# VHH binders against q9lnl0: the designs that were tried, part 33

Target 1, 290 residues: q9lnl0
Amino acid sequence: QLRHGFYEGTCPPAESIVGRVVFNHWDRNRTVTAALLRMQFHDCVVKGCDASLLIDPTTERPSEKSVGRNAGVRGFEIIDEAKKELELVCPKTVSCADIVTIATRDSIALAGGPKFKVRTGRRDGLRSNPSDVKLLGPTVSVATSIKAFKSIGFNVSTMVALIGGGHTVGVAHCSLFQDRIKDPKMDSKLRAKLKKSCRGPNDPSVFMDQNTPFRVDNEIYRQMIQQRAILRIDDNLIRDGSTRSIVSDFAYNNKLFKESFAEAMQKMGEIGVLTGDSGEIRTNCRAFNN
Below, E stands for the ipSAE of ESMFold2; O stands for the ipSAE of OpenDDE; V2 stands for 0.75 times the mean of E and O plus 0.25 times the DockQ between their complexes.

## First folded at step 18 (VHH; framework vhh_podentamig1)

Design t2 (at its last look DockQ between E and O 0.01; V2 from the best seeds 0.00; counts 0 for: pae E 19.1 > 2, placed apart)
Fold by ESMFold2, look of step 18:
Structure t2 (fold): chain B 290 residues (1-290), chain A 117 residues (1-117)
Amino acid sequence: as target 1 above (290 residues)
Amino acid sequence: EVQLVESGGGLVQPGRSLTLSCAASGFTFSTYAMGWYRQAPGKQRELVAAIYGGDTLYAKSVKGRFTISRDNAKNSIYLQMNSLRPEDTALYYCAKEFHSWGSEDYWGQGTQVTVSS
């Protein structure tokens, strides 16, 4: 079962090793937080937080990485580096699923987000099937999104915290928000800037949070209120009556947002986990054990 | 409309090299995983190489001999094929997404590679 400090007896330095590896990467590249947030979300909502996303495809066996919605997930080398160090100190002890969870928590704190504890004791999944990948796109309705989040145990407030909190850092490619550029209700100065930015070759990207793109904070919700949301789903949150007041609450109360985001991340990290004797402790996060 | 156009195939002697190209259009090239597949007569289509998540994957039969690369400025991927063998003879396809290997992926028309004396 999951508990706080699961590794204190079996691998006392586990969380500090992960934290140092994450810090070293984050110090060199502030986009690490966005990468790890996306990695954990894509892992957890697909049959649970079992690190199935990390499995590389082979010629005889595709994996979750083979699905297009996962093609942009990055940061696997951070998990690999942490795992390599952990295997030297505590062989076959710390799961890849726990490394992802701890790494994401630490990257959020580094980016100015909430500091929170996570329970550990996850084990790694034994399958990674492309057919299991059911991820929502950026243009889904709020109603569809509410139904999807409810199916994994999240209420509307938790959903708004995760969607906005997940987009307070990171980028979106121009092809994903052409409908926004044509929307006359979008802030006209930002719309003009985006038209210019999107003229470049190779489908350029922009930060989803135009003011604080490297900080985990409530600025994304203030951007939504100001008609500056980049993605359609984010703009829908301020327009839809079922989510509008929650967006407003987060926009005007950063502490409320941070507490809500921390709680949401804690709950997301526990979806469908394998514990006890279920699953395995992978020695290489990219491959199942022999 | 997604378009993938392979080129660079031909007849070549064993031990020689060949470079395949795939020009892509109709989608956000830089954000998608891309791959090379091949199909020999009487065989199922098989993965040769893929480039995804900032990393690469190679079939065991070509690892060390083939190199996949990507040029986002040209919307193209390439396959450098060294030390070619007769068993590399196949129709080579470029793919946009490789889900359920050998099915439901977007494919080009293919370019023939024939390795023989």
Scores: ipSAE 0.000, ipTM 0.126, lowest interface PAE 19.1, mean pLDDT 86
Fold by OpenDDE, look of step 18:
Structure t2 (fold): chain B 290 residues (1-290), chain A 117 residues (1-117)
Amino acid sequence: as target 1 above (290 residues)
Amino acid sequence: EVQLVESGGGLVQPGRSLTLSCAASGFTFSTYAMGWYRQAPGKQRELVAAIYGGDTLYAKSVKGRFTISRDNAKNSIYLQMNSLRPEDTALYYCAKEFHSWGSEDYWGQGTQVTVSS
């Protein structure tokens, strides 16, 4: 089972090594936080946190990376670098799943988000199948979202924390919020700005959090209240009666948001994990050991 | 090592224009928010303008007169200052990050802008 300090007896420097690697990347590129958050989410909500997302597809064997929803996931090089260093010090000891979990945690803290501990002892999965990938789109209703999150053990507050917290950093391609640009309820100044930004070629991106796009904070919820949400799901959160109060609370209480987000991230990171003799410890995060 | 080098400052008469430049190195430029700050004598350093990707933010006092832009290919940001006023006189700093919170920002050495008749 998972436990705090899982590697204290087998690889004492495990978390430190991951942390250092993440810091080095983050220090050069603040978008690392958004990348790792997306990576962990897209891994965990698809058949559990087993690093199945990290498997490269082959001509003969497609993987979860083959799915369009995962096309924009980044940060694999960070995981690879951490894995490489770990294999030198502690061969076949630290799973890719744990590396993702630790890396994401550390990147959140670096971005001003909450500091929290994670239990470790995850093992890597032996399956990566595109057919398993069932991710919600950016225009999903709150009701549909609630149902989906409940199916994996998340309550409404946890959902709101994860959705907003995940969107307080990073970018969205213009193709994902065309419906918002056409929405007369959207802040008119922002709408005009987005129209201009989206005229560019190759599906330009905009920051989902227009004020603090590199910080993990409650600003995204304030912007929701201000009719400045970029994605439809974010706008829906403030409009829907089942989530409106939660959004409001987070918007006006950053401490509450951070605490809730930390709990949510801890919970998410433990979805469907493999432990003990299940799965494997990959030597290459992009491939099964066979 | 993060480096920010400002240029383009000088002495101008009221109503004139200046363009400041900042050359950045030592980090992935395109993935950072960049901004301009200024500090007048006896006053605190204040935000002038910031750019997040393509999004911009301006201080109320300069809105409509100043324009911030960036060139990722050149790792540079610019501040076009029009209709300059004596109250715009300050040392202008290039910043690697714009924060409203307690994080440390990276700054250049600054470029002096003096608006006087």
Scores: ipSAE 0.006, ipTM 0.279, lowest interface PAE 11.9, mean pLDDT 91
ESMFold2 (binder alone), look of step 18: mean pLDDT 81; pTM 0.815

Design t3 (at its last look DockQ between E and O 0.01; V2 from the best seeds 0.00; counts 0 for: pae O 11.9 > 2, placed apart)
Fold by ESMFold2, look of step 18:
Structure t3 (fold): chain B 290 residues (1-290), chain A 117 residues (1-117)
Amino acid sequence: as target 1 above (290 residues)
Amino acid sequence: EVQLVESGGGLVQPGRSLTLSCAASGFTFSTYAMGWYRQAPGKQRELVAAIYGSDTLYAKSVKGRFTISRDNAKNSIYLQMNSLRPEDTALYYCAKEFHSWGSQDYWGQGTQVTVSS
């Protein structure tokens, strides 16, 4: 049973400890918001928010980290640092799944995004199977994306908030948007800039939000309207009739976007959670308990 | 069409080094975890090394001796094999994604490494 303040009696400093660890990392590296957003999304949409993504593979046992869509997920050390401190203060009390949820919420607020409460009480999953990973790539159609989000309980508006909100910060590597560079409908000045930026070695990256890359705000939707979306999936949202009006609403109303994004993040953080006596409280977020 | 082409194998004396390479095409290389497997005569194929996200993974038998790396600009991964032993003799395969049980869809043709005096 998820509730607000789940740890108030069993580990009173739990949320403040996570918040301090996240702040310290964010203060040194503003890209941690993008890292934590991606981490939570990839964890939650694959069999629920049970921290299964955090499990390291071994040569005998692969994990969700073994599959390609998870190759870019980072920030696990932030979760480890929070867990280490929590285990000293409240042994075997605060789940890794709750740490991810709290850390992501706090990182969004630090980046100028909405401030919102999350319910806690998640327990950690007992499996991390590569075959469970069914993440969509950056070129899928809106129709395919709608079906995927519906299958995990999200309507179209929630989908648009999560896709754009997840891309208002962070980078995309040039290999992910070569089709955009070739698209004559893309803003010609940005397309030319991207062609130049992508000539560098080692698969260079660009910010997905060209104007406010370290802030969680609605600017990505303004970029979509101006034909400046970096990824095909983002450009599809403005071009498709089923999502076009939602993109417009967010582009012209930052408050609406922030409220919608907060609600969407709250819902995402509650997908398929383990509570009560299900799952475990890992002592090491990278490995199952014995 | 996904293609994986291994190279760099050969006959080598124990204690020496080899570097294997794998050129990849037909997919967005930088977004995938990649692995090196090997198969010795009469044995099952086994994962030797993998690179996933910013991390690497090594089989216990090769840890400290082998190093996996990737160059996303060249769509390539590499396996630096130092201090080679006769038991490293095998056909080495590059794989798109890595799983220790048979869920991989794509393999290269393999490159033979033979370590003998």
Scores: ipSAE 0.000, ipTM 0.434, lowest interface PAE 10.7, mean pLDDT 88
Fold by OpenDDE, look of step 18:
Formats: structure tokens, C-alpha cells, sequence
Structure t3 (fold): chain B 290 residues (1-290), chain A 117 residues (1-117)
């Protein structure tokens, strides 16, 4: 079972090692926070937080990485580095799932987000199947999103915290928000800017949070209110009556957002976890032990 | 080590223009919001202008007169100050992460701007 300080008796430096590795990467590249957030989300919402996303595909066995929606996930090298160091000091002790969880937490804090604790004791899954990957697209309706999040035990507030919090850092490719560029309700100045930016080759990217794209804060919700949401789902959150008040609250209360986001992240990180004798402790996060 | 070095300050007459520069080093410049602050004698330090990626923010008192810009290739930000007024007299500071929630801001040594007839 998950618990705080799970590694105190088996690998005392576990969290410190992960934290150091994350810091080193973050210090060089502030996009690390967005990368790890996306990684954890794409792992956890697909059959639980079992690090199944980290498995490399082979000719014989495709993996969750083979799915198009996971193609842009980054941060694997961070996890690998942490795992490498951990295996040196605590062989076969710390799961890749826990590394992802700890790393994401720490990266959030580094980016000015809330500090929160996580329970550890996760084990790594034994399955990574592309057919399991059912992720929501950027144009999804709020109703559909609510339904999806409820199916995994998340309420509307948690959903709004995760969606917005996840989008307050990072970028979106132009291909993901063409519908927004054509939306007359979008801020005209921003629309014009995006049109210009998206003229470039190779599907350029823009910041989802136009003001503080490297910080975990409530700015994304302010942008929503200002008709400056990039992704359709973010715009839908402020337009839909079921989520509008939540967006507003977060937009005007960063403390509330941070608290809610911390709680949401803790909850997300515990979706469908394997504990005890379930799964395995991988020695290589990119491959099963068998 | 983070370093911010301001330049371009000086004594000018009202109505004239001045351009401040800030050279940054010791961090990934393009990934940070940058800004200009100023502190007049006997007053608190105040935000003058900020740049978030390509988006800009201006104090009401300088809007329409000042323009902030950045050159990521040179790790520099600039403040074009037009139509200068005596009330613009202050020590101007370059700032890194001036919007940070729970993080420390970095400042340069400042450059003095004096507007006087």
C-alpha cells in the first residue's frame, strides 16, 4: 500500500536523488515541468500510474508510445537518469512509477507551483498496449471531459485544476487549435498573432499560457476569462456553465488554484496504482524485466 | 551565476528619448520573463515594463511612451523611452522573473536616468 516515506527503510535517498536529477534538468530547461506533467498524466489516465507509458515499442511488441497522442511526450531521459542513479545505490528498489510521480511533483514546485507530498510504493506495470490509450483531444467538450474524468473518480473541480494546471505550462502545436484561430470569439489580437506564428513550417508551437508559460500558476485561467485560451477545451471551460465558476475562482485566487492543483495531482498520481506484489520493479524503465 | 547588466542611462532634457539595454547571462534567457523597474528618490521601486515571451505589459504612466523588447540571440532586453518627463527620473533596473510566485527575483545594478531641463 502507498504511504508517505515508503523508501525510508529501503532507500532513504530515493526522493533526494530524483529531486536532484529533476533540478539539474529543470535548471537547464524550464520546459521540463510541462514535459513531466504531460508524462504523468498520459501514464496515469491510461490504466493507472504504472509507468506503462515509458515502455519502448519493439518490432514484436508495440507500446503506448506507439500511439500518436503520445508521440510528443518528453522527459524520458530524466526518468532514465534518475533510475540509473537509483539502481546504483538501491538496486531494484524504486519503481519507475514512483520516479515519475516524484519527479513531476518536484518539477511543479521548481516552476513556482505548490509543494505537496506524495505517497510512494508504486510498482511498475507489466502491460503497455496501444489499444489501452484513450486520451481526450484538445477540442473535446466539457461534458465529455467531465464524463471521462468521473469515470476515473475525479470531480469537476479536480478536472478543471488538472486541465488548466497542466496547460499553464508548455506548448501546443498549431495543428491542435486551428479551430480556435478561426473562432471569432477569440481575442482578435491573439488570433492575429497566432495566425502569424502558425504560418511557419513543421507545425509550429505556441505557449498555451501566453504570459507565464514556464510557471505553474493560475494565469491560464485568467487567459481563459480574457478569451485568450489557446485550446478549445480551455475555452470551453470558461464558457460552460458547469465549470465557469471554477475557472473564475482559480483565475482570481492563485492560492486556491495551487491548493486545488496540489490535491488534484496527488489524486491523479494514485490512479490505478500497483502495490505490494503486483507488477514489478523495473531495472530499466523502458523495458519489462522479462 | 545570474548576471544582469544595465546600460544606456544618462541625463536628458524633457521630451527627448533614451534607450536602455540589459545584458543577461547565467540562465536560459529565452525561457524567462524579463522586465524593467525603476526607483525614484524617496519612492518605492515600481514596475515600468515587462515582456512575457512576446507579450508586453506597461505601467500606466509610461504606456504609449515606452517600449520594451527583447533579443533572445543577444540575451538582452531593451527599453525605448520616448517623450521623457522629469517624473521619469529614476534608477532603472533590469529584472528576471519579476512575476514569480514564490521565487526570487534577480536585479542588475541599475542605470540612472535623469530628465531635467
Amino acid sequence: as target 1 above (290 residues)
Amino acid sequence: EVQLVESGGGLVQPGRSLTLSCAASGFTFSTYAMGWYRQAPGKQRELVAAIYGSDTLYAKSVKGRFTISRDNAKNSIYLQMNSLRPEDTALYYCAKEFHSWGSQDYWGQGTQVTVSS
Scores: ipSAE 0.006, ipTM 0.259, lowest interface PAE 11.9, mean pLDDT 92
ESMFold2 (binder alone), look of step 18: mean pLDDT 83; pTM 0.830

Design t4 (at its last look DockQ between E and O 0.33; V2 from the best seeds 0.00; counts 0 for: pae E 18.1 > 2)
Fold by OpenDDE, look of step 18:
Structure t4 (fold): chain B 290 residues (1-290), chain A 117 residues (1-117)
Amino acid sequence: as target 1 above (290 residues)
Amino acid sequence: EVQLVESGGGLVQPGRSLTLSCAASGFTFSIYAMGWYRQAPGKQRELVAAIYGSDTLYAKSVKGRFTISRDNAKNSIYLQMNSLRPEDTALYYCAKEFHSWGSEDYWGQGTQVTVSS
């Protein structure tokens, strides 16, 4: 029941409101793109795009936010602001799930990524359980990644698009790539730089894309080829025979990457969505309506 | 191997303060939610406070009195306990994540907090 222009009859300004909010945040902080990409991914691959990730935990009821892999997810304030404005204009009409989807799309475009349409009509889930969270780590093998993505209906090309595309913006904490710093195959200059950067306190972060960390482009794949991948999984993508050619294609063809990434994002955004009378429209994205 | 070591407990009078510490090792500390639990005599273990990223969660009974914090450089979390009450008497545990699914939970040995006049 997802469709383009779902809100044309119920909340015509829905997408423009979300877009404006996202722009305002992005204009002040270019890391917004990375934040929203991670948010959508961490939501969608865990029992579908139902905004379950947004639920705050309580002492009585832990949520998906209680899990370590979600501890660094950001951008909730953006979703909250959009929801607040939407509730003033169109009360209980636009789901948090759709807000996340629209916001992520718009943030990608702002960062120079592909422009793509999204179908809307998502509803919010009624479950947020830590036990549902099964996310891949940064040192995972390509084989394990392929298996995981296949389980949710994604092929190898889509996987490479999502992993690399997701890492072409954003940061990684030093603790996540200590194995890379010790890897003699890593670019020696980069290795030295990282060692220096990681000497700081509180587990410093570095850009996964060292050249264009605020742009959604194919630069991350070029860096993979150059032995400059930060995370082990990214390095594995260029080393593994099943993904090497895909990485190379994306590295030398930004248009191809953008097209593939757009398709992958559209597909990801529709994983396990609730529509019709399923789920609910939350009035507060951080809590169930009860 | 995951290890959690609590410290800082002791005997204090009502109204006094204590700071508990938990030193963690054996996992990527900075990406995990951490929490403090407590178990009083004859009662079940209960969540006292949790921290995930920069967000915090407190039990109603300790809200406004206790503060949880973390230091990723030291792989440690802390629990500042102010205005202690006799009902706060318990064995306090440090926990990696706070969930109740079928996976192994990691706890320290605990540190005893006794509030008595």
Scores: ipSAE 0.028, ipTM 0.436, lowest interface PAE 4.8, mean pLDDT 92
Fold by ESMFold2, look of step 18:
Structure t4 (fold): chain B 290 residues (1-290), chain A 117 residues (1-117)
Amino acid sequence: as target 1 above (290 residues)
Amino acid sequence: EVQLVESGGGLVQPGRSLTLSCAASGFTFSIYAMGWYRQAPGKQRELVAAIYGSDTLYAKSVKGRFTISRDNAKNSIYLQMNSLRPEDTALYYCAKEFHSWGSEDYWGQGTQVTVSS
């Protein structure tokens, strides 16, 4: 029951309200795109795009936010602001899951990525359980990653688009790529730069896309080919025979990458969605309705 | 490697205030949730307050009286405790939050807060 323009009759300004809120945050902080991409991915791959990630824990009830792999997810205040405005105009109408989907789509376009339509009509989940969180780390093999993505309906090309496209913006903390700093095959100038950047306390971070860190484009794949990938999984994509040609295709054809990334994001946004009478429309994205 | 050092405890009269501090090192402080726990003699350790970025959570018994805050530049969290009561007497621990809530415990030595007349 997802469709384009789901809210045209019930909340005509829905997408424009979300777009304005996202733009205002992005204008002040260009890292919003990375934040929203990570938020949507972590929500969707854990039992579907139902905004279960947004639920705050209580002293009696943990949530997906309690899990360490979700500790770096941020940008929830952007969703809250959009929801607050939408509740003033269209009470109990626009789901938090749809807000995340629309916000992420708009943030990609703001960062120079593809412009694409999303279907709407998602409802919000009634469960946020830490035990449901099964996210892969940055050192996983390509074979393991392919299996994981296949289990949620993605082929290898879609996986490469999502991994690279998700890493063309955003940062990685130094603790996550120590193996890369020690790898003599890594581009020597970048490796030296990373050794300097990673000195000191607080586990510093670096941009995963060293050239265009605030743009959604194919540069991450060009970095992979040049031995400049920050994370082990990204370096593995160019080294593994099952993904190497796809990385090359994206690296040498930005249009192909953008079209593939748009399609991949559309597919990801529809994993395990709740529609119709399922789930709820939360009034506060951080808490289940009473 | 992970190190959490609590300070600021002491003996305090009922109704007075106290501020606890926790200095953290050995991990990326800014991206982890942090919490204050307490343990009274013969009781289990219980969550007092937690902070996730700028969002906060409080146990019912302290809400409105205690305030948790975070300074990422100093790698520190704080607990402002107002209107202290004798039942707040406990050893207070700073904790780094993990997967499955406490599955890998990183705790300091604690700082004693004693509220007595």
Scores: ipSAE 0.000, ipTM 0.145, lowest interface PAE 18.1, mean pLDDT 86
ESMFold2 (binder alone), look of step 18: mean pLDDT 82; pTM 0.821

Design t5 (at its last look DockQ between E and O 0.02; V2 from the best seeds 0.00; counts 0 for: pae E 12.6 > 2, placed apart)
Fold by OpenDDE, look of step 18:
Parts: structure tokens; sequence; C-alpha cells
Structure t5 (fold): chain B 290 residues (1-290), chain A 117 residues (1-117)
């Protein structure tokens, strides 16, 4: 029941409003792209793209935000601002799930990534349970990753596009790649640099893409080939026979990567969506209507 | 408004050193790749050096002699030019948004470097 131009009859300015809000934030802070990508991923792969991740926990009801792996997710203020503006012009019309989807799309394009359309008509979920959160760690094997992604309808190519594309922007805390710092196969110069960077207090962060950390491009895959992957999973992608050729193709063909990434993002954004009379349209993205 | 202002150019003898500076304003400096280009008389503009998040890139002709660096606190990039040669004579430009695809979106006015006996 998702369709292109879902809001043309009910809220014509919906996508424009979201786009403007995203642009304003991105223009001031290029890390917005990484934030929204992570947000959408952490929402969609957990029981579908229903904006369940956006629910604030209460003393009575914990939420998906209560899970440690979601502690680093950012960008909620962007979604809130978009929702606020939308509620002024189109009350109870645009779902938080759609806002996340549109916002993520637009932020990717702003960062030099592919432009792609998204179907809209998502509704917001009525459940946000920490026990539902089952996310892969940064040291996961390719085999385990493939299995996990297949369980939600992703093929290997889509997985590689999403993992690499998601890591071509943003940062990783040092605690997430201690195993890499100790890995003699890692580029020695980079390893030394990371050791130095990680000496700082409070679990410092480094760019996963050391060259173009604010652009959505295929640079992350080139760095994988160069043994300069930060996270173990990224290194595993180039080392594993089932994904090596895909990584190579993306590394040497940015057009192919962008096309694949666009397709992957479209697919991801439609995982387990609620439509029609299912779920609700939240007036506050951080809380259920009742 | 995005602004890039180069400085430090001048006339020097071969073998001498010179340091160029580029002061940036009007954008979040730390989030962009920056670079130096140069254009000699009768030649096309060419990349000299670039600095990404943590890595640097140099033209073959300047590698080992030139060093690009950045100071995010000062919103500035620098080009240390050692062992200058007459062929280094050019108008040097500061550029924003350099990336692996060879694109940029903003340029400074340029600073003239002349190497001559």
Amino acid sequence: as target 1 above (290 residues)
Amino acid sequence: EVQLVESGGGLVQPGRSLTLSCAASGFTFSTYAMGWYRQAPGKQRELVAAIYGSDTLYAKSVKGRFTISRDNAKNSIYLQMNSLRPEDTALYYCAREFHSWGSEDYWGQGTQVTVSS
C-alpha cells in the first residue's frame, strides 16, 4: 500500500518540509547523514520501519532506546522538528516512520550519495520493546551477517551495500575496534594512528572512512582493500570469499555502488512497514498517542 | 558566505622555502576536505595537495617537497613548500570539497608564487 507521492492529496508539502529541515541541520553539521542512516537502520531491522526506535522510555515502559546498542543513535531532534512543522500544516497526517525515511534519503543526497525516490504511506508502530532489539556487533563474521540479513529479506549484495554505505560516513568509538588495533594485518600506519587516537579518555571516536568521512561514496570499500578498515566486519567483507568480489566491484565503480546503495536503502526502508489502518499516526514521535 | 583567502605567496630564489596559508570562513571547516591547486602561465590548473579527514594526497611533482596541513581551530590549511624550483612558479589556489572524484566547489582568489634567480 506504499506508493510514490502518497501525500500528494493529503499533505502536498510533506516531503519538502522534511527536506528543508534536514538541509538546515546538515548545512550546519555534516554528521547528520551518518546519524539518520544509523537511525533508520536501527529502526527498520528491529521489527520493521515503524519508528519504534523513536519512543522515549519511561519508568513504567522501557523502549528500544533503552538498549545499549541504541544509545549512540542521534538525530531525534531533526525528526522532532520536521514533525512539529508538519503537524502545523497537516495535523495527524504524516507518520514518524515516513519522516525518518524521507529525512534519511535527503541527507544521503546532500552528502553526495545517490538520489532516489521512496514510497510513502508508512504508519507508526504501537510497540517499542527492548527485547526486540537484536543488532549485530562490529566484530560479527560475514557468515553470521549474511544469515541475519537474509532473515529480513536482504541478499549478499544488498548487505554489502548497506554495511559499507553506512560506514562510509560517521564514526566508531575506540571500544568497538580494539581487536583491529591488535590485528597485525591492519595497515601499520593506520594502526599506529588509531593507537594514538584511542589513548584519550572517554572512549574517543574515529572516522570509519578515514578519507571522506562526510561523503556517501565508495571510499570505504577502497580502504577495505587497502587493509584500512576500522571495524572487524568491514575487514571481514574484503577477506571473505562470499563478499570479496562485491567489495572490489564497489571499490572500483562508484556508480555501481551508488546504484546498489540506492536500491538497498529503498528496500531497507520498506521492511515490515505498517500501512492502511495498522498502527497509528503519532502526533509526537517520541510517544504513543495513548 | 563561503570564503577562502590565500596568503603567503611571493618571490623566492630556487631552493628556498615558502609557506602558504588559506583562511576559511562561512562553513563548518572541520567537515570538509581541503586542497591546494596551482596554475602556471599557459598551463591548466592542477592539483598540488589535498587533505582529507586524516590523509593527505600530493602531486607527484611536489611529493617529498611540499606538505599540506590543517588547523581546524583556526579554520586554516597550509602548504609548506620546500626546495622550490622555477617550475613551481604559479598562482596557487585554495579549494574546498576536494574528494577522490576530483571535484571542488569553492576557490580562493589565489596567491602568486614566483621562483626565480
Scores: ipSAE 0.008, ipTM 0.269, lowest interface PAE 11.1, mean pLDDT 92
Fold by ESMFold2, look of step 18:
Structure t5 (fold): chain B 290 residues (1-290), chain A 117 residues (1-117)
Amino acid sequence: as target 1 above (290 residues)
Amino acid sequence: EVQLVESGGGLVQPGRSLTLSCAASGFTFSTYAMGWYRQAPGKQRELVAAIYGSDTLYAKSVKGRFTISRDNAKNSIYLQMNSLRPEDTALYYCAREFHSWGSEDYWGQGTQVTVSS
C-alpha cells in the first residue's frame, strides 16, 4: 500500500537523492518543471503511474515512446541519474514510478508552486503498449475534456487545476494554436506577436504563460481572463459556463489554486498504481528486468 | 520534539563574511539531509545549500561563495558565507529535509542576515 515515508526504513536518503538530482538540473535549466509535469501526466493517465512511459522501444517491441503524442516528452535522463545513484545506495529498492512522482513534486516546489507530500511505494509496470496511449489534444471541447477526466476519477475543478497547472509553465508549438492567432477575440497585441513568432519552417514554440513562464502559479488563469490564452482548450475554460467560475476563482485566489493543484497532483500520482508484490523494481528505468 | 535553532546572523558590509550555525535536536541527526534556506521580504523561500553525509548542493547564486558543512557529533550544520552581496539579505532558515532537498519538513525561526553599507 502507498504511504508517506515508505522508504524511511529501507532507503532513508531516497527522497533526498531524487531532490538533489532534480535541483541540479532545474538550477541549470528552468524548463525541467514543464518536462517532469508532462512526463508524470503522460505516464499516469496511460494505464496508471507505473513508469511504463520510460521503457525504450526495441526492434521487436515498440513502446509508449513510439507514439507521436509522447514525442515531446523529455527529462528521462533526470530519472536515470536519480536511479543510478539510488541503485548504488539502496539496490533494487526505489521504483522508477516513485522517482517520477518525487521528482515532479520537487520540481513544482522549485518553480514556486505548492509544496506537498506524496505517498510512495509504487512498483514498476511490466508492459508498455503504444495502443494504450489515449491523450487529450489541445483543441478538445470542454465537454469532451470533462468526460475524459471523469473517466479517471476527476471532477471539473480538478480538471481545471490540472490543465492550468500543467500550462502555467512550458511551451506550445505554433502548429498547436493556429486557430488562436486567427481568432479576433484574442488580445490583439499578443495575437500580432504570435503571428511574428510563428513564422518559419521548424514549427517554433512560445511560452504558454506569457508573464511567468517558469513559475507554477495562478498567472495562466489571469491570462485566460484577459483573452491571452495560447491554447484553444485554455481559452475554452474561460468561455464555457461549466468552467468559467472555477477559472475566475483560481485567477483571484492563488492560495486556492495552489491547494487545488497540490491535491490534484497527489490524486493523479496514485492512478492505477502497482504495490506490494505487483510489478517490479526496475534496475534500469528504460528496460524491463525480465 | 524536533527543534532547529539558527544563530550567527547580523548586519555586515558587502564583501565581508559571516558564519551561520544551526543546532538540531529531537531526531537522529546523522540520517537526515539538512539545508539552509533564505527568504527575502515579499519573496518565496529558496534553497541555498544542503548536505547529506559529505554530499553537498548549492544554489547557483551562491556557488563558490558559500560552504555548507555538518558536525554529527554536535548535531549541527553551518553555512560559511563569503563575499556577501546586498542581494544575500534575507532571513536564513535551517531545515531538515524529509522528502527532498527542496521539501523541508521542519525549520527554525530563522536568523536575519543584512548586507548593507
Scores: ipSAE 0.000, ipTM 0.362, lowest interface PAE 12.6, mean pLDDT 88
ESMFold2 (binder alone), look of step 18: mean pLDDT 83; pTM 0.830

